# VH-VL binders against Arf guanine nucleotide exchange factor SYT1 (SYT1): the designs that were tried, part 14

Target 1, 216 residues: Arf guanine nucleotide exchange factor SYT1 (SYT1), of Saccharomyces cerevisiae (q06836r405to620)
Amino acid sequence: SRRSSSIVNALSSFVNLRSSSLSSSRQQHLQQQQQLQQKLDVSLEDLPPVPAPEFSDSCKDFLIKLAPYGKFIGIILTEKDDEFKKNCLNYLLTNCFEFKNDPLDIALRKLLMFLELPKETQQIDRLIMAFSFAYYKAQKSYSKKKGIECPWSNADQVYFIAFSLLMLHTDYFNPNNKSKMTKHDFVDLVHNDKYSGGNEIPMAVLTYFYENVTAK
Short names: E, the ipSAE of ESMFold2; O, the ipSAE of OpenDDE; V2, 0.75 times the mean of E and O plus 0.25 times the DockQ between their complexes.

## First folded at step 5 (VH-VL)

Design b20 (from b2 with light chain L96Y; framework fv_umesolerbart; at its last look DockQ between E and O 0.51; V2 from the best seeds 0.00; counts 0 for: pae O 2.8 > 2)
Fold by OpenDDE, look of step 5:
Structure b20 (fold): chain C 216 residues (1-216), chain A 123 residues (1-123), chain B 107 residues (1-107)
Amino acid sequence: as target 1 above (216 residues)
Amino acid sequence: EVQLVESGGDLVQPGGSLRLSCAASGFTFSSYSMNWVRQAPGKGLEWVSFISSSGSTIYYADSVKGRFTISRDNAKKSLYLQMTSLRAEDTAVYYCARDYDFYGWYYRAFDIWGQGTLVTVSS
Amino acid sequence: EIVMTQSPATLSVSPGERATLSCRASQSVSSNLAWYQQKPGQAPRRLIYGASTRATGIPARFSGSGSGTEFTLTISSLQSEDFAIYYCQQYNNWPYTFGGGTKVEIK
């Protein structure tokens, strides 16, 4: 229900309406992935079967077992709604990624440089949610250490903005979309979403994100 | 030392034009958004214009829209304000102010200010 | 535009006393608020940003609080050099807007 009121749906609809060829969110995400990541010729299907976690495995242990899968680890950990895998993803994002003082767009870029974006919407959701929590915690901790106000209100806000940026990227770099979302449209759409905390982000920052995401 | 220095302030007649300059030093100018802020004599502060680090995004106060043009030359580490159709109400000290850093999305408001340059519009 | 209202217009305080300045926004600006100090003949100096973050080099006696529409700048113990005009500014929405200022003067 919270997602229904979010501009995420609006952005998704916007992208879908503007793209005559995008029959599914899957295609949109594939295009996004192609733009954000250099796809290796190797697919997950070309790799050995993914090991199942053992009962005695810690997240660390399981991640070690998944190490050979590299960029596909995100896909593997989000394939199902599994609590253990969720924890492992959180562990990965917390301990293996350093977001520090990175702006969200940069952090998101870092994430996607190392982890391939899943094709399925639910997997994307799980990944971005986990990322958002990890990023928020990191930002909060950093801000506290520096004695400054954290620019983010909560992880949901981070999620909303991160997802919005992904949608923006997909829209902007989709060759089938003749009409691209404008800076004004993006800023207004995000900033007017009070429910998701978009109104708490300075318009200048949103503009910054737009420029960075749409930069070639 | 991080510094902004405004110049170009002068006495002009109504309807006249004037170009202000702001020279930046001591920091990577191209990484920062910049602003012009003005202050009429004995009055408060008024935001005038914003320009992003790349110059791709520009905003104006309604009071100056269509009359003022903000620009920047990152190679010269300079900010400009071209003013046209000047009015008496444009009389003010004009400040250039540094905004947020490209890498620091933590919006820190206007952390560096110049000393200002006086523009007087009078018949 | 978001209208910023500062109160009082003038605040008379004795040295060593606490000064409390108020800034109100016509709509929520979250924590995207800054405070500036301006002395006669000088450019403004940033004191606080993010509503409550003290800028580098600013004495500890200066503190900012608030969120949304109500904000406060506090000077815990007024020093002789603190007599000045103080401005709040929102940077949440375009256009950026300043309050009318509060003049802190010696009682």
Scores: ipSAE 0.868, ipTM 0.944, lowest interface PAE 0.5, mean pLDDT 89
Fold by ESMFold2, look of step 6:
Structure b20 (fold): chain C 216 residues (1-216), chain A 123 residues (1-123), chain B 107 residues (1-107)
Amino acid sequence: as target 1 above (216 residues)
Amino acid sequence: EVQLVESGGDLVQPGGSLRLSCAASGFTFSSYSMNWVRQAPGKGLEWVSFISSSGSTIYYADSVKGRFTISRDNAKKSLYLQMTSLRAEDTAVYYCARDYDFYGWYYRAFDIWGQGTLVTVSS
Amino acid sequence: EIVMTQSPATLSVSPGERATLSCRASQSVSSNLAWYQQKPGQAPRRLIYGASTRATGIPARFSGSGSGTEFTLTISSLQSEDFAIYYCQQYNNWPYTFGGGTKVEIK
């Protein structure tokens, strides 16, 4: 009971707004801006050395040890291809985030509100893949409860769209980029991809994503 | 009660103009995308135009492109269709239709329809 | 533009029997397909979206199936109020397109 209470406090402090029924593109933009500013104030290198997992640690046990690292937990759990840390990341995403009633763009913003995005491509891939699996599982479970078909074909499709949204946001808000991706270009890029199933997402939905990701 | 009410349908000569209105009530109009759909007498349904909730995304069927203009006023909870250069083939009942809100899930087609307004184009 | 082809144009069915309506898309629309019912002098009513999900308030005798290019609406036990025209519509691509309709009439 002590252990359960401790992890709930640590993870709840880490995640202070679990979900919103309605989204505001302006509010999401402001939260992303604040996260970028926080990244410049403290870096992972400035904190004490990250503890190694002990053989007897559960995912819960190790996440409690990581609680002082706050927004850097995602970077820590993706530093290398490690099965235990991957399981811990999946545990975190399924137990401390609620995605079931969120469009993908809002769920991705919630993730990045509380976790700093890694700088290295392989770590980004591991984080977004873990997110996409957790999101897909939540959506499939919610669809089953509601007696409707899940709109997503699989977690790889979710990953493709999530990564596309991340790239769109980075491209659109890069101050050095004068040739920003247009709505038409984004929709065509995603909707023409048959192998990852982007072509299975209605164009109206992709347009909705573009408008929300690029809104001020 | 969620409701859409079209108005402005009339008899007009070829080459003429009309402005259709759709008054929305019972829901947060500014959160939904809106469409116009038409049906010629004795014929099937034809999608005409789409406008996103903010008004920043607009699409038209090829048959009306350049002649029709969709717009909305979120403060007045109203959708509009400005029609110009009307042709006999534009004769139809015009419906406004609400796109399902993307809240939580994928697009779910046209969930709320008005009762329609008749546009007749003849000399 | 994605052409939606419905068949048959007219389907004569006895009350209490099963009606099966077909809708074919000229290219894949995934599961992004809706079915509407329309009675004379009325606006269309949404029956099914997402190819197979019944809209709120639609009786269980209506069911949809299919994915990609081939779709079916089934009415398992036809009632007197079900004699109407049925339209399929894809919403995967702009422009949205409807099928030509299937009129379900009493045999």
Scores: ipSAE 0.449, ipTM 0.785, lowest interface PAE 2.7, mean pLDDT 84
ESMFold2, look of step 5: ipSAE 0.415; ipTM 0.764
ESMFold2 (binder alone), look of step 5: mean pLDDT 92; pTM 0.946
ESMFold2 (binder alone), look of step 6: mean pLDDT 92; pTM 0.946
OpenDDE, look of step 6: ipSAE 0.136; ipTM 0.678

Design c25 (from s6 with heavy chain H99R F102Y R107Y; framework fv_siltartoxatug; at its last look DockQ between E and O 0.02; V2 from the best seeds 0.00; counts 0 for: pae E 14.2 > 2, placed apart)
Fold by ESMFold2, look of step 5:
Structure c25 (fold): chain C 216 residues (1-216), chain A 122 residues (1-122), chain B 107 residues (1-107)
Amino acid sequence: as target 1 above (216 residues)
Amino acid sequence: QVQLQESGAGLVKPSETLSLTCGVAGGSFSGYYLSWIRQPPGKGLEWIGEIYHSGSTSYNPSLKSRVTISVDTSKSQFSLKLSSVTAADTAVYYCARGRYDYWSGYYPFDYWGQGTLVTVSS
Amino acid sequence: DIQMTQSPSILSASVGDRVTITCRASQSISSWLAWYQQKPGKAPTLVIYKASSLESGVPSRFSGTESGTEFTLTISSLQPDDFATYYCQQYNSYPLTFGQGTKLEIK
């Protein structure tokens, strides 16, 4: 698809531009990924075996079974490319989180306050995509209810910005990264992307996102 | 691994109600839409309507006044009732399953039953 | 309702030919378009979803493209198994609607 291919190309360009400018920055990103993987491996070994879904389970029924796993529910629901678990994740994010009044960076922070970030890139992708769909749906529904225009064009746009913010945070707060991405570089890179819709986000909004994400 | 199979009477009198059941095996209802689609002999396909596991339905406006779709999760079955039938309702009736989400790019009908012919004859 | 118009209605071709089937939507449906193959006496089977994504198990000789509201199914080298009726279907909006079909026949 154009959407999937465009998003992958835009994110690859974003990563490559940052990495090409500073080779040591690229290598320190890989070290951070390794640290996250070690954290997840320990957590999975400490927990009871995750119950399998039963035929009669609704998403709510299965989420109740997952309640003892707390912050690890996001990791469990993204472990494999599974249609039922994906729908359970969408149910959780749509019905158990409140995003309608939040800027995207605040909503993303709320998500990660309650759900632990997976260590595998495919799991992170599934989580952020589900979040982006739920966030867009909440914003669109709220805008329709209030009779105003939705600030977002589609969920793919939300996904691109959300993933960019996550990568910026990871890069900026990596203690081994000596040369952090500047506001100018981030804003220009994102605002110039037409295929994933970054160019449709005003530069002032991207600047606001950078400042909030890089502030602790 | 998902399998769908239509069942019901193959002959229905005009003005009566057409009633079909689709059995669903090898999967959960959660996260899927279950649809009825029909095809008059030698003609194209017409979407009749769908039901989500919550009981929420959407019907083709051309048929809405005559159609009811329901689900029985305890039996893994969903049903079609089409009232006040005429010869124009003679068709092969299919049940089908689809997925609607932005992640997968929406797969409306990835699994189909084999179809059952219903003839409306006076 | 979104009308889906297929052309041609009937397409005659030989094994090994490259063929194209066109489907035009009456309004924008984004990329939310599927292609189905149906053989006589059988249910349709999904070939392409999201305009250009190949369904699992479908041969790579099948491909889909889009341009505006025009969508194309291409078979790069026909095999005997490919002679069937093909339907496009939009899933952007309710009601879900199908094209009228294109019958692909042996020449």
Scores: ipSAE 0.005, ipTM 0.429, lowest interface PAE 14.2, mean pLDDT 79
Fold by OpenDDE, look of step 5:
Structure c25 (fold): chain C 216 residues (1-216), chain A 122 residues (1-122), chain B 107 residues (1-107)
Amino acid sequence: as target 1 above (216 residues)
Amino acid sequence: QVQLQESGAGLVKPSETLSLTCGVAGGSFSGYYLSWIRQPPGKGLEWIGEIYHSGSTSYNPSLKSRVTISVDTSKSQFSLKLSSVTAADTAVYYCARGRYDYWSGYYPFDYWGQGTLVTVSS
Amino acid sequence: DIQMTQSPSILSASVGDRVTITCRASQSISSWLAWYQQKPGKAPTLVIYKASSLESGVPSRFSGTESGTEFTLTISSLQPDDFATYYCQQYNSYPLTFGQGTKLEIK
């Protein structure tokens, strides 16, 4: 938990430092999220009140109740630090998403195609953390089945890289950011993080991710 | 079978620009890292830099200020320019390719050109 | 830059011998190490990648191991065709760097 917060803070700070106004980065993150969301003019506020889980609800039951909320399910499940909702998110990611054969950038893209990114940093953290665990588990299982080495060391590494890619995307496509994160900046930032296993990923691969995320 | 072939002038005067081209046959540029590597006579190997199919480049810091690598996808070739050459730049220059795919990971230089000797001499 | 220290610089051996070449990285490179064979007047050829994976077409007498920042190339039974210069290379970080090479010569 401490490590994850540090990474989030470090990346956020990095992005914020390059954005002239502290206030604009939150707004910019919101705007980028909004730009990703702009395809659907419907806000969560326009939908009926979100049902509360019943004591008897399984994750499956609750997710069925949330089905009408579609892309907002991620936001709903990450709004609070709730164990039941966390479990439901994990269930969703494990059973409703197929990540076993997808590179991380593709998997992350798929995630964000179906789930709207939360506005709050803590919610984003919860979402990406859950995603990372589900993704890693799927990758590990697949690799084992195929008799190949898993490309990832652990879920924390996946989290770190996924979060980094998300931040990169947000930074790069934020029109308010005059100074964009360069390939060099991104690669160095990620690769120099030994605690999260960034140093275990070749810089060439990080370059690959950079190019793919920033590709128009 | 993928084939790489270096071409260019084998003799360059001091302070001039070394210019080489590598032709890539039998393969795609997509997913490949195309590198230049040099080897002075009787010495080891030095990585000069690489270019990705997108045009993204990475250079050895020791040569960064003098090196330009470019790619021409229409001709299936990439090139090296090294400016302000000195006798220290005399070497056999190789082009090579690496690759990355998600499942196999990053793959080092599996194909090399034959190399071309470039001599810096007045 | 990551420095690759290769040893020995020269190795004299006979056909049939077991030989080992060592490469040490100045910092962690995980498993992102390759070994190349180079014959006189020729380009290097890939022998081992990812520290221990044998390149296709390379004889099984070649093997690679890793321990921390130390890497080894072993030829279990030296053949006449194996006399060459060998180089290790890390591809974890830019710039990509090579060891200084080991000349394997016939005793």
Scores: ipSAE 0.898, ipTM 0.964, lowest interface PAE 0.5, mean pLDDT 90
ESMFold2 (binder alone), look of step 5: mean pLDDT 89; pTM 0.929

## First folded at step 6 (VH-VL)

Design b21 (from e6 with heavy chain D99G Y100R D101Y F102D W103Y S104W G105S Y106G R108Y A109P I112Y; framework fv_umesolerbart; at its last look DockQ between E and O 0.49; V2 from the best seeds 0.00; counts 0 for: pae E 5.0 > 2)
Fold by ESMFold2, look of step 6:
Structure b21 (fold): chain C 216 residues (1-216), chain A 123 residues (1-123), chain B 107 residues (1-107)
Amino acid sequence: as target 1 above (216 residues)
Amino acid sequence: EVQLVESGGDLVQPGGSLRLSCAASGFTFSSYSMNWVRQAPGKGLEWVSFISSSGSTIYYADSVKGRFTISRDNAKKSLYLQMTSLRAEDTAVYYCARGRYDYWSGYYPFDYWGQGTLVTVSS
Amino acid sequence: EIVMTQSPATLSVSPGERATLSCRASQSVSSNLAWYQQKPGQAPRRLIYGASTRATGIPARFSGSGSGTEFTLTISSLQSEDFAIYYCQQYNNWPYTFGGGTKVEIK
């Protein structure tokens, strides 16, 4: 139990540094650092070399080594198709995030509050797919415990909706985008997709998602 | 306790106008989508209109589109249906019904209904 | 729009017997189907949502099944308070549409 708490404590130190117990000067520095790194895609150029996993490392051991990389942990764990790093990502999402009673849009926002979205499509796919499996499993387990039906059919459906919400948010809040996707267009686009199960989500639920994603 | 109380139903002439109200209590009204559903005497149920929790998303049945306007006032916890160009086929009991996305309650089905208000359109 | 067809229109059943009500959609609504009960002079009451999930406070004798285009409501042992009209409703697409109803009456 204390070993699981060690992961949480290491990442909690990261979270607390970014949150309410900071001085205003430190807060300003952290905000500027975050924005600069995001704008410049700086992780590989400006940071020390990422440590390689040691032969004896558990996922927990390696994640502790990655804690100083903060928001870039998702990028690091998805850089290539690596089974150990995939297992570490699953461990992180299962033990350091709580998704059980969150709507998908809130859970995705929690994920991206702590982890920077990769720029490369293959890395985005790996991150959001791992998130979607972790989210779906948490929802299914919790719904069984509560004696109710899980609203999601499978993790692939979760992935499709999560990716659609990500695209909507990016498009809607891009200041250079003059022709934002409308609520009706978003709902129809998602609901017409039968191959990934978007058509199985009621239009009212998709409307709820649109309003929540665009309200901020 | 969740309560929805409709009012404003009346006898009106064809071509007339009428405004229905639904007063909500016992829940956080601004967190829920709302619907109007009607039922002609001795007939089945017909969905009329949907409005999202913020009021930013609105849908109408084809039979009322362009004649009816749904609105809400979240500060007053009230739902409205402004009806114009009324026709005999609009004669019905009008219900307000609550909806919401919530993992534990499911996908926005109508979980609570008011008792309805009667609108009669007749010469 | 999606047409919902209920059968039978009327079902005569004795208390304590099983009632089986059918609902068909003109196109797939996945599992986004609800069942409502309505008694004379009263508003509808939600029984089932998600095709098979019993709403809070609904007795265990009510159960729903089906997906896609074919759905069934079953009342396993009818009580005197269960004689009413039952409606199915899809909520997958706007406009939401209801079936024509099945009246369950005492034989």
Scores: ipSAE 0.282, ipTM 0.700, lowest interface PAE 5.0, mean pLDDT 83
Fold by OpenDDE, look of step 6:
Structure b21 (fold): chain C 216 residues (1-216), chain A 123 residues (1-123), chain B 107 residues (1-107)
Amino acid sequence: as target 1 above (216 residues)
Amino acid sequence: EVQLVESGGDLVQPGGSLRLSCAASGFTFSSYSMNWVRQAPGKGLEWVSFISSSGSTIYYADSVKGRFTISRDNAKKSLYLQMTSLRAEDTAVYYCARGRYDYWSGYYPFDYWGQGTLVTVSS
Amino acid sequence: EIVMTQSPATLSVSPGERATLSCRASQSVSSNLAWYQQKPGQAPRRLIYGASTRATGIPARFSGSGSGTEFTLTISSLQSEDFAIYYCQQYNNWPYTFGGGTKVEIK
């Protein structure tokens, strides 16, 4: 529970980082909505009760119904382990986000600019998992189109690295942590993972991530 | 067009110092990591040093650690290698090489090389 | 450091024939391996990265394969311009290390 709260706080700091490169009309619309919500300092509790999906609802239909909730859509769709909501989240990430040319840290930042990170660890897991799949799919598709090898082995690898980046951010910007994760610590953390493919990520890339995440 | 042009190679005596430069053009220099790679006459390639895009992370080969200093000026689109305490075994053509990993569409280690500059260390 | 070993040191091949070059790493480098071609008096040119991805502008006759500790560069039909020295390089761990090179010469 303490780790989850720290991750949430760390991620909140990530959200405040304005990315200037959102060029798509969809992203602009989401950004405008997010900005409006931020200005109003509205909490999810201040909004009308979240509608339940109807049996006849497609993901698109349900997302339209959730549109007024803006940045809280991620929280809503990850509240329960629900297959329909999972599909809707995937739909959202696939159709409303563009990840094809973004490094993972940038993509993750974009995600969190538009969607508020859930407070519960399980919800975070669901969100990051969905993100990882969408990101991987986008990267794979792009790589195929370009005739190059996908830099990622699978979605699990993406998930692991994304999670590691969140951990790094939380650790580094947590004022209560006197001993910060060093670059070497981060590299070792990732490269010691043999199951998710962390050991397959070049050190130069990890250096890139570390520098970007810890940049003030 | 991406271009890397090394300069500064010279004949120096053992124990001497030399500064190499690499001028970059045709790309956003500040977005790429840079490397020095050297090649002794008739020998293979040896990585010498790495510097991240921001310059905040630097690595050296053990053979040059403590003697060589890599640096960059992103405003001038220039890479540097300050060499001190030069040894005969440092005699080589020195290449600057670009590393691209800022996009996950592909990892591009050493995708572009300069033509190199010759450093000769001899008494 | 990770030691990269290339074999053979010299490969004699006739034009039009298939050339197979081997590169071995002392420990796993996953797929973080690149191949370079170097001609006399020229800088190295990257051929392959990610063990199997052909660089832009590189002819289709060049292909890379392998993962972990064993890698192969294949030239399906050797052309006259392909006679050169070929180097493998790992970029999985610091320090980056190159193989000793394979000289491809005309038989």
Scores: ipSAE 0.086, ipTM 0.674, lowest interface PAE 3.0, mean pLDDT 87
ESMFold2 (binder alone), look of step 6: mean pLDDT 92; pTM 0.938

